# VH-VL binders against c7peq0, part 41

Target 1, 252 residues: c7peq0
Amino acid sequence: MHNKIYNSFIDRKAKGIKSFAVLIDPDKVNPADIADLAAKCTAAKVDYIFLGGSLVITNHLDECVQQFKTLCDIPVVLFPGSPSQVSRYADALLYLSVISGRNPELLIGQHVLSAPAVKKSGLEVISTGYVLIDGGAPTTVSYISNTTPIPSDKDDIAMCTAMAGEMLGMKVVFMDAGSGARKPITESMISRVASQVSAPIIVGGGIRDAEKAYLNCKAGADIIVVGNAIEKETSLIKEMADAVHAAAPVLK
Below, E stands for the ipSAE of ESMFold2; O stands for the ipSAE of OpenDDE; V2 stands for 0.75 times the mean of E and O plus 0.25 times the DockQ between their complexes.

## First folded at step 10 (VH-VL; framework fv_inotuzumab)

Design f6 (at its last look DockQ between E and O 0.18; V2 from the best seeds 0.00; counts 0 for: pae E 14.4 > 2, placed apart)
Fold by ESMFold2, look of step 10:
Structure f6 (fold): chain C 252 residues (1-252), chain A 121 residues (1-121), chain B 112 residues (1-112)
Amino acid sequence: as target 1 above (252 residues)
Amino acid sequence: EVQLVQSGAEVKKPGASVKVSCKASGYTFTSYYIHWVRQAPGQGLEWIGYINPSGGRTTYRRKFQGRVTMTADTSTSTVYMELSSLRSEDTAVYYCARDYGWDSSGYFDYWGQGTLVTVSS
Amino acid sequence: DVQVTQSPSSLSASVGDRVTITCRSSQSLLHSSGKTYLSWYLHKPGKAPQLLIYEVSNRFSGVPDRFSGSGSGTDFTLTISSLQPEDFATYYCQQYNHFPFTFGQGTKVEIK
């Protein structure tokens, strides 16, 4: 099936159903804990497992994907720090272009080099406009990308960036405050972006409680991604999933 | 022409280790995964694991985890499989096999000739 | 582990006979890509296994058209329409949808 995972994003958005994704960094997860984590995600009805991070430097990506695919039925979507981070065992790849930055290497350069391997992988490839927002501290992604994040109070810049990305062909917009962010993306910014794009909007970074996840969904996010808070306390998986699933779209 | 040529037969004592080589030729070495499969006397085929030669990423069947190490030398287009803490049950013919796809598709289009490893007390 | 079980474990046949071998998987082999990941191999003693069929029904390059594969979900069949002298061997099915990759126990096809 073409576009199975992307179509799930679109179908759920059309139905007003919000999605919760758990971000797992293969370099940080303890392999002994993956079975318990998969069980908790299943029990909480987590919609997607995102695997990856800004810098994945270990040889464990394939094994991590395979363990989750074996242990649960939740789709595994690669969220790579670079376009070359690929595993054929995953369900899809978020092919990220850092459209918020002015680094041509992260806009398209690395993609040119990795495209043959990505195509040969057989993965569903989802064109994703990655919009980095200032989270109150330097993040791994802001350092590695060598880009200046969009300031947290510049809603119109984020909106225009996402709008341009969609016009240029991005299928999904990913608004990210980055791993380790001290503050999440504002609901005001999410609302402004959501008012101008029809693409599914993924929001992540600095989300530490269920109320913020719920409010981001109310503001127009379609998919909420949480990693760091769950690494600290896995009991949050159920709380955040419940909050996300309870949110309703804003009709305007 | 794609060829996988393995090292010769080995006889080992229990507790020792063995390192089998698999020299690839006739294709772009770093574009295909190499798997290892064994066949003990009178038994069927048993998958051991694979290596991606491009980055050295490996996946091992759990029963071999901790005893098997696969490595690749891109300068010589050679993959190695080392099995440690050998037991008599490890007596088998060991095959290297190329995954058909560019990465790992999981079926094996070209196989090495096999290497008999005998573990005797 | 996903088990694949072959039937029969052994059979005797003559040159020219039609032979069928079945393979049953403990779980569906349908991948999210829409493809079904089951393959068949021929193996003679002292030789490397040879790929016959991949993705259920696709003959590998150079494999004669007397070999065909069929099936879906959990149930699969290898058919040899007219046995030749070189076809007397052990046949294995293999699933590659789930880790670990697993082989059937083998079906030995012997001369009567």
Scores: ipSAE 0.000, ipTM 0.454, lowest interface PAE 14.4, mean pLDDT 86
Fold by OpenDDE, look of step 10:
Parts: sequence; C-alpha cells; structure tokens
Structure f6 (fold): chain C 252 residues (1-252), chain A 121 residues (1-121), chain B 112 residues (1-112)
Amino acid sequence: as target 1 above (252 residues)
Amino acid sequence: EVQLVQSGAEVKKPGASVKVSCKASGYTFTSYYIHWVRQAPGQGLEWIGYINPSGGRTTYRRKFQGRVTMTADTSTSTVYMELSSLRSEDTAVYYCARDYGWDSSGYFDYWGQGTLVTVSS
Amino acid sequence: DVQVTQSPSSLSASVGDRVTITCRSSQSLLHSSGKTYLSWYLHKPGKAPQLLIYEVSNRFSGVPDRFSGSGSGTDFTLTISSLQPEDFATYYCQQYNHFPFTFGQGTKVEIK
C-alpha cells in the first residue's frame, strides 16, 4: 500500500480527473451520524475522507478512522493539525509543513517530535506543503501557531510559496483558507498556483456551494476539500461531488 | 486478575431482541476496548464490533449495522450488546473480549465465558 | 473482507505428538510498520477462548513453551511441540491488520 494514495492523486491529476474530499473533524463529528455520513459519501462517490482538526481536544481519531474504514471503502487520509493525530488504520497521512508561515515549529519542529509516532504507525506519508490563505476569519492554526496567512489578493506570493514547496520536494500542495473561512480562495489565485506547480493541488476552506467547488476545479484545483458546509448540511455532499466530478481544468 | 463474566443463556423468538451483558473486573474498565464475537453452531468465530467504554463510542461490522447496539456502564464496569430483529441465523454463542489496544495490537487477550443465544419459533 | 483459511479443519493426534496448524490469509498481514498482525487462540467447548500467540510468534503470558508461532506475509503456522492432554481443543487464527477483523474457520485437534 506504499504510495497508493499519492499515486491515486497523481494518476487522477494526469487524467484530468477532479476529486472531492469530505473533511471530518473527529472532535466535532457525532458518532451517531458517522454511519449516515459514510453512506452519503459512498452514494455520492466521494473520493477521499479527510480526517483531522487543527486542534485535538479529545482522542477520538482512532475510533473515527476505524468507523469509516468499517462503514465504507473510501480512502481515509489523515489531515493532522498536531503530532498526536495518527492512526495506523488510515490509508495515508498528509504530513503538513506550513510553508506559508515562518514558524519553525510548523516547518519542521513538530515533525521532529511526531516522526517516531508517524514512523511507527506505518502510514503512507505524503509530504505536503500547506499554504494558509487569508479567509477573512482567524483560524485555529493561525492563532495557535502565530502564523500570518497569505493575503487573499496576493496571487504571486501564493504561487512562489507553492513553487518553493514543490522544489523542496513536497509532493502535494494544500491551499487552505481555514475552517470557518468567510472568503474562499479565489480562482485567480488557484490558477496562478496551478500554472507553476505540477504537484497535486488540494484546495479547502470557505467552499459553500457546488458552483464554487466546480470553479475551483476549473481554475486548477485537483482535489476539493469541504468540511463546514457539509457539517451544516449533509445534503450538499452529492451536489458538490457531482460538480467536482464534472469539472475540467483550464489549459496551462 | 482480569475477568469478563457474561450473562446467562437466552432463548428468543424471531423478531425479538436480546441483550447480553459482560461484566469486567481486575483492570481499569475505561482503558480497554471491549469486542463482541459470536460463534454459530458448527461455524467459526465472527467479529461483531467493539465499544470504547470511555465515552461509549462504538464500531460495528457492516453486516450488523442497524441491528446491534453496544453500550457501557462505567458505574458497574459492564458492557452490553443488544441484537434486535433476531433471526434463526443469529443463534450462536456470543463472547465479549478485551482488546489490548489499537496503536500496537488488536488481539483479544481475555474473553468472557460466552452466552448462548437461541433463536427459534 | 480478508479471508483466513486454516488447514487442516481437523486432525487426530496423541499425547506427545508434534502438531502443526497452518493459516493463510487472502491479503498480507504485514503492516508497513514491520509488524504482522496475526494471533492464535485455543477454544474448548463451554469455555472462554484463550489467547496463545499474538503478532505471529509472541506467546501470551502464561502460555506454555510448547506453543510456538511462525510465518510471514500470508502464511502462518502454529506448532505444538509435544501435545498435552489439555491441548485437545479447537484452534483459531485471527487477523487484525484489516477491518473487519476475521478468524479462520478453526482446526479441531482430537484424541487419536
């Protein structure tokens, strides 16, 4: 299973296939709703389940992973905000370096601390350049890490940041406006980044409808991640998934 | 000494529900997951699901989803498994078992003595 | 689901005999961490199953030395070096590398 998830990213991107990921916070999800959520994701042909949160309050990650793995066949990818967010039963781990910031702890410090546990887990580790974009609201990550997000109108900074991440060997670029973002990442910024980066591009934060998901894909996003909107209205899963799956990228 | 003691044998009609108990002792109750496994006559062991006694979170095998409910009572260190809409195929000995942990294992180090559930018209 | 198949389904043996039971899984039980998640249980009628071996070859506490486990990947073996009267039972292997957990169909060791 080594590199299975990453290879899926690469393969789908190469084919021009867009992917939809549902983000689940183990600390926020009601266990009673997991079965229904899994069923809806399966029915909507959701491509990935992303599990994680910016702040781990409780230790429910393992249980959550196991529940999804039991209930559906959708790959479960960990999206950890802390070193403790590891489960050997997941299919992969996005190993995030916050390259948009200048906090050494989020660049490498936390990775050093988490490395033994991550290695022990045996998970597929996908080096990920995490690019935090200003979403018009403070995020838990920005607050806790004391990192300044890239301004929403600075496409070139985002581009250069993503380029640097890729050139440093990061396999995936994750552009995120953050949980609860008021302003999603603009299509222009996505396009600018996509024009210079060959790595799969994941886009999340502030996506509230199928249209925006679709437009982000057209702009160059390879994977769309939605959390909050789905938590509020699970009926959007199918609509957004369909939109993403119908989308095609712009010519580079 | 770690012990899991289960409730006595049950006889039920099709369509009914059965609730089996598993009382744990000899260890910190909330520190270990409890699994349920059954064995139908002449068949092998079949995993049903598990519960985290700490918080009561559950994970069920897909085939039992909607019919099985596991609960935990921390005050009595007892786990319960309820199976509804019983069928003849549910006739089996049901076992509770303790799991060492998920980070390094998933084996069952201690088992209850089993509870026979017979479903017959 | 991962299928686990034991061989033989039953065997007859005498006290003092060397007994070998095999277990084959439909998928590798080797985790990327290097651990292999296969366990063995002894089960007597009317009694609680007992853990014998975990992670292929580790004896559980209190398990006699005559019990040993070996194997890798998809093929595993439980060996009883010298069968004792209390060893007549049904033995099960179990994989716990994949959800859902699954057991072999069992091997009944009977008195010859």
Scores: ipSAE 0.163, ipTM 0.720, lowest interface PAE 2.2, mean pLDDT 92
ESMFold2 (binder alone), look of step 10: mean pLDDT 92; pTM 0.928

Design f7 (at its last look DockQ between E and O 0.74; V2 from the best seeds 0.00; counts 0 for: pae E 4.6 > 2)
Fold by ESMFold2, look of step 10:
Structure f7 (fold): chain C 252 residues (1-252), chain A 121 residues (1-121), chain B 112 residues (1-112)
Amino acid sequence: as target 1 above (252 residues)
Amino acid sequence: EVQLVQSGAEVKKPGASVKVSCKASGYTFTSYYIHWVRQAPGQGLEWIGYINPSGGRTTYRRKFQGRVTMTADTSTSTVYMELSSLRSEDTAVYYCARDYGWDSSGYFDYWGQGTLVTVSS
Amino acid sequence: DVQVTQSPSSLSASVGDRVTITCRSSQSLLHSSGKTYLSWYLHKPGKAPQLLIYEVSNRFSGVPDRFSGSGSGTDFTLTISSLQPEDFATYYCQQYTHFPWTFGQGTKVEIK
């Protein structure tokens, strides 16, 4: 198995280096704007491009992956709304299990159906424990998942959920307030989870400014992912990348 | 039967642009990607990029980014490739080619006859 | 970019001969899915290229049985079991395991 992307997550975590990922929805992005977006991500030293979302048309995904691969050298990691949303040209796939919920389809059911296609895709598959946190309003993810998000003030529930996921073999924990969240995940909750898991922690949802991205990193997030705010204003890419990278120790 | 028919040879000066057409017939035009591939004198084949005719979405090889534009006209089942800021190194035969299947599979089952573009200073 | 190199650059053969052309890739074309993505094309001057073989060994529709492909990893072969007069052409291999897709430089087959 080719583990290049996962190894980059754990190597950077071991060095205390924080990573910034830009999340792009292939169905929302204007194809004419991708070249400018790729250039801005390169100039800002964005660490990963995450492609996907809750509702993605398959052939747009393939085209978007190929465009980024020809326009820049940033790793492209799939963040699918459905396991069938794969492209053999991407660098890796976050294979998400919604461990925060009790919906058997999102825990394992969709994976059983998609596993042959995922294996056939040839992608690096990164087992990811997806922890949905209440973001203060209905989101596409909360509706599609048909689950109750973890309440925003229940730090120990989030911590125990992440611990269980790691002990069951999940290699990455993804804490997400959901696209369109009114409020992001609290630093307190991030810190509680980080105190108990060794796995890389991805945090997303509702992050609208560089200060919050920085504070999430200080609380223990390893990878900050932002999509919605960047869609509205691509000039934020550099501000957020700089803030995330500044949260790491200054090293030689 | 599937046919791709390209426009005729062109002679251009350095710095100009050229627009080559490729008219498709014998299949559902919007169901297949069209690629462009060129062959410079004495050289092998070089992939340039593709267009998805159903939505007009394109992907170009890095070296051509910024100089190439591909478009599709579904009413005439025709794709166009425009290459700008021509250099003498762009002298080549340009081919359009149909991708196998209804996605970007990466190999080409039917090709046009080729269009010679000569750039002379 | 992954480069593919063909050998020989040209050859001369008689009708009825068995002809082999090799294609060597700068890195493995075995995709982690277990599939290998290599195709072969026939090209005559002034004509459109024609697809012969895809996925190493699968003949495209209408391609005569005398054409076959084989190989794995980095080494691949196109074989023409009994050369016919219409087989005068330049033959290209193409890898499509790795993006961007790349072609070999060609092998010219001349009959005499």
Scores: ipSAE 0.355, ipTM 0.751, lowest interface PAE 4.6, mean pLDDT 88
Fold by OpenDDE, look of step 10:
Structure f7 (fold): chain C 252 residues (1-252), chain A 121 residues (1-121), chain B 112 residues (1-112)
Amino acid sequence: as target 1 above (252 residues)
Amino acid sequence: EVQLVQSGAEVKKPGASVKVSCKASGYTFTSYYIHWVRQAPGQGLEWIGYINPSGGRTTYRRKFQGRVTMTADTSTSTVYMELSSLRSEDTAVYYCARDYGWDSSGYFDYWGQGTLVTVSS
Amino acid sequence: DVQVTQSPSSLSASVGDRVTITCRSSQSLLHSSGKTYLSWYLHKPGKAPQLLIYEVSNRFSGVPDRFSGSGSGTDFTLTISSLQPEDFATYYCQQYTHFPWTFGQGTKVEIK
C-alpha cells in the first residue's frame, strides 16, 4: 500500500491523464452534507478527496475520513495545515513544506514536531513542495505562517522555487493561491513551472469554473484542486471534473 | 465501573422501525465513541456504525446507509440506534460497545448486554 | 471487506485443558505503522461480550494470565493455557486494521 497514491500521481501524469481533487475542510463541512457530496464526487468520477484546512478548530478529521471511506471508494488524501491533521484511515498524507516562504517552522520546524505522529499513523507520506501564490486576498496560510506569497506575475520565481523543491527531493509540487483566493494562478505561471518540473503539479486556489480548471490542465497542471467553489455550489463538481478529464497537457 | 445498559427485546413487523437505547455510565460520556454491532442467529458479529456523543456525528457501514440513525443524548448519557424498513434479515441481537479511542480505534473495551430484535410477519 | 475465519467452529474441552483457537484473515492485518490490529472477545449467552486481547497479544485489564494471543500477518491464535469453568463460552476474533472492521464467525468452547 505504500506509495500507492504517489504512484497513481506519477502513472496518470505519465499517461497524460489529468486528475480532479475535491478539497474538503473537515471543520467546515456539514456532516449532513457528506453523503450527498460523496455521491456527487463518485458520480463525477472525482479522482481524489483532499481533506484538510488551514486551521483546525475542532478535531473532526478522523470522523470525516471515516465517513468518506464508508460512502465512497475515492482515495482520501490528507492536506494538512497543521501537524495534528493526521488520520491512520486516510490513504495518504501530503507532507507540505512551504518552500515559497522563508519561515523555518513551515520549512522543517513543524515537520519535526509532527514526525512521530505521522510515523505512527502509518500513512503514505508524500513529500510536497508547497508554493503559495498571491491570490489577491490574504489567506489563512499566509497570515498564520507569516509568509509572503509569490507575486502572481512572477513566473520565474515560482519556477525556480518549484525547481528547487524538486531538486531537494520533494515528490510533488503544490501551487496554491489559497482558500478564498480572488485571483487564481495564471496559466502562464503554471506553464512556466511545468516546463521545468517533472514532478506532479497540483494547482489550487481561486478556481471557480470548469473553463479555468481546463485551462490550468492545458497549461501543465496534473491535478486540479477545488474547494470553495464547490462548497458554494456542489453542482460544479461534475462540470469541473469533466473538464479536467477532457484536458490534455502542454508539450514540454 | 464502566457500564452499558441496553433496552429490552423488541418484536417488529417487516417495514417497521425499531429504536434501541444504550445507557452509558461510569465514565465521561462524551469522551468515547459508541458503536453498534449485531449478531444474527447462527452468524458472526457485524459492525453497523458508530456515533460520537460529543456533537452527535455518525458513521455508518455502507449497507446500512439510509436505514440506520444513531443519536446521542448527553443529558441522559444515552445513545440510540434506530433501524427502519425492517426485514426478516434484521433479526439479531444488537449490541452497543464503547471504543477506546482513535489511536487504537476499532476494538471495543466495554459492551452492552445486547438487545434482541425479532422481525416477523 | 476483509474476511476473518475462525477454526474450529466449536470444540469440546475439560477443565484444565489447553485450548487453542485460530483466526485467519483474507489479507494481512499488518498495518503500515507496524502494528497489527486484531482483538479477541469472550461471549456468554445473554451477557455482554468481553474484551480479552487487543493488538494480537495485549491482555485487556483484568483478563487472567491464562489467556494469551499470538500471531502475525494473516494467522492468529488465542490460547487458554488451563481452561477454567468460567471460560466456557464463544470466542470471537476481530480485525480493525482495515475498514470496515470485521469479526470471525466465532468458536464455541463447550464442556466435554
Scores: ipSAE 0.427, ipTM 0.789, lowest interface PAE 1.6, mean pLDDT 92
ESMFold2 (binder alone), look of step 10: mean pLDDT 91; pTM 0.919

Design f8 (at its last look DockQ between E and O 0.74; V2 from the best seeds 0.00; counts 0 for: pae E 6.2 > 2)
Fold by OpenDDE, look of step 10:
Structure f8 (fold): chain C 252 residues (1-252), chain A 121 residues (1-121), chain B 112 residues (1-112)
Amino acid sequence: as target 1 above (252 residues)
Amino acid sequence: EVQLVQSGAEVKKPGASVKVSCKASGYTFTSYYIHWVRQAPGQGLEWIGYINPSGGRTTYRRKFQGRVTMTADTSTSTVYMELSSLRSEDTAVYYCARDWGYDSSGYFDYWGQGTLVTVSS
Amino acid sequence: DVQVTQSPSSLSASVGDRVTITCRSSKSLLHDSGKTYLSWYLHKPGKAPQLLIYEVSNRFSGVPDRFSGSGSGTDFTLTISSLQPEDFATYYCQQYTHFPFTFGQGTKVEIK
């Protein structure tokens, strides 16, 4: 199972299949709501559950992972705000390097510190180039990391950043406008990145409706990640999932 | 010395609920998960779920979802397991057990003595 | 769920005998971390189960050295080198590599 999740990314991308991921913050999710959430995700045929938060306030990661594992069969992928947030019960870990920034700690420093724990966990590790895009609001990541996001209108910078990440061996590119983003990533930027990158492209942040999710897929996103909008309105899970699954990529 | 002491045997009718207690002592109550495992007559052990006494977060096996409720009282170092809508198949000895880990689950280093729950019309 | 099957279901032995109990899982219990998460318990009627072995071969504190565990992958063994009077009980294996956790059906060791 060492590359099961990554292989699923690659396989689906190759087939032109778009994927929908629900992002859940273990520190924010109400345990009482997890059963309902899992049921809705299952019914909507959500492809992945992403678990992660920008800050680790409480240590409930293992519990949260196990809860979802008991409630549904959807792969659970860790999307940690810190590389040290691991659970051996998850299906994979997105090992994020913030390549949009110039903070050495987020490029490699924190990874060095977390590497023993990550290795010990036995998790599938998916090297991920994390590209932070300005979403019009300060993000926890940008604040804590002291990194400047890529301006929302600088498609070429995003493209070059993603290209560099891929050429450095990162297996996945994650473009994120951040939690609470006021402005989602533009389709233009997604298209520009997708035209030059062969790796699976994950897009998140500021996606509030099914239309935007669909358009992002058409622009070239392979996986759409939604958290905040769903937290506010769980009924959107089905609509967004359907939109993503109905989408086809733009020809490169 | 680590000890888990469970409540006494229960006899219930189908459709009723049963609540079994497990009092922990000899260690920091909030530092260890408490699991519940049952054994029906002539069968093996079956894992039900567990609770984190710190915060009261629970994880249940899928087959028990909606029917089992685990709670923890930190003031008395006691964990409770309530099983509702009882069926004859729920007749079993129920055990509480301490998990070895602080933030991970695995094997059970200490067990309660068990509580027999009999469901019969 | 991962199925765990013990063999035999029961056996008769005498004090001083070497006893071997096997446990087979439907899926490999080798975790990607390199560890194998299998435990053994001793259970006497009316008493709390007792942990004997964890992670295949590690004896729990206070467990006599006559108890030993071995195995890999899907096949595991609990061995009692010299059966003592207090060892007559039912033994269970448990896997905790895969969630949810599952147990074997038990092996009853009876006095011959």
Scores: ipSAE 0.224, ipTM 0.732, lowest interface PAE 2.3, mean pLDDT 92
Fold by ESMFold2, look of step 10:
Structure f8 (fold): chain C 252 residues (1-252), chain A 121 residues (1-121), chain B 112 residues (1-112)
Amino acid sequence: as target 1 above (252 residues)
Amino acid sequence: EVQLVQSGAEVKKPGASVKVSCKASGYTFTSYYIHWVRQAPGQGLEWIGYINPSGGRTTYRRKFQGRVTMTADTSTSTVYMELSSLRSEDTAVYYCARDWGYDSSGYFDYWGQGTLVTVSS
Amino acid sequence: DVQVTQSPSSLSASVGDRVTITCRSSKSLLHDSGKTYLSWYLHKPGKAPQLLIYEVSNRFSGVPDRFSGSGSGTDFTLTISSLQPEDFATYYCQQYTHFPFTFGQGTKVEIK
């Protein structure tokens, strides 16, 4: 069977169920802390673990996937920093095109070079339109991508970018303010994008509390991703997961 | 010629710890993972976990998490597995085994000779 | 964890016999890549285990042609086409499609 993770995105969106993903950077996480992280994510009913980052200095992604698979049953989705960062034990790969930018290497160039290896990996590949939104300061993502983020108040530019991505075949839209963002993506922008695309919408960057996570879900985000705030304070996992799940209708 | 040579048999009391060594030769030590597998008397093989000697990262099977520690010394091409809080059911022959680390194959091409650990009162 | 069960648990055979050992997994070992990750090992008392077969049917270097592997999905077979005196041993299958890796309980092959 193919598309198990993508189908879960679609099925949950169709039911109005919001998902919480914890983003973990394999190069920054202390290996000794992974057991505690997995336990906290399990207790909080986290829906996905996203593994990856924009600057992977030491490649131990495969080892990190195997650690989580030993410790819990939460699906592991790769959020790639590089085309070579693949593990056959992961559940899926977000295959990102930086459609908000004009860097041809991040739009399609690196994909041409990596496609044979990605296909050989056997991973479920989820085509993802990555939309970088200005988070109030240059971020690691904006520097590495050599792109200008969409201004935080240009809702129609973000909407048109996501629409174009969907029309060109992107299965998922990922709106990201970037690691280290001073401010999260506005609810107005999320709502504007959500009104015009049917694809699942992932929102991340600068989300520091449960209220913002909840409001982003109400604005139309389908999946909330948090990494930086949780790296600093793992007690937030439960609080944020509860808020995201509370934004969904009660089933039965 | 690839060889994995393990330390000798150990007899331990319940509650103690044991540290087994596995010295590698005949290949580039840091290019391969070393796994540990054990066999209790009259039972089959049980995977314990592995260490990547390049950087010392480890992955342990859930039931051993918190009791097992694996380390590697690249200067001597030796890995160690320490099992703490020993119980009688930990009596087994412990094997180290080699796995290709940069294409995680998951099968074990060369094994050590085994180390018998006996836990008795 | 994926359970792997071997059958039979033991058998007796004569030199020259064809021996068949089966391995059944609680979950399909077919990976989405189209590959199946199942290996076989030979273990003699007092010796290190030896790899015989990987990826269902690939003989490891130096393994005699009398050893062959087959199967798909959840059902796998190790065949020894003409049993030799050195083949008395316990045989184990191991799956590595799913993490964590797991082994069958073993099949002891006794001669005469």
Scores: ipSAE 0.148, ipTM 0.697, lowest interface PAE 6.2, mean pLDDT 88
ESMFold2 (binder alone), look of step 10: mean pLDDT 92; pTM 0.927

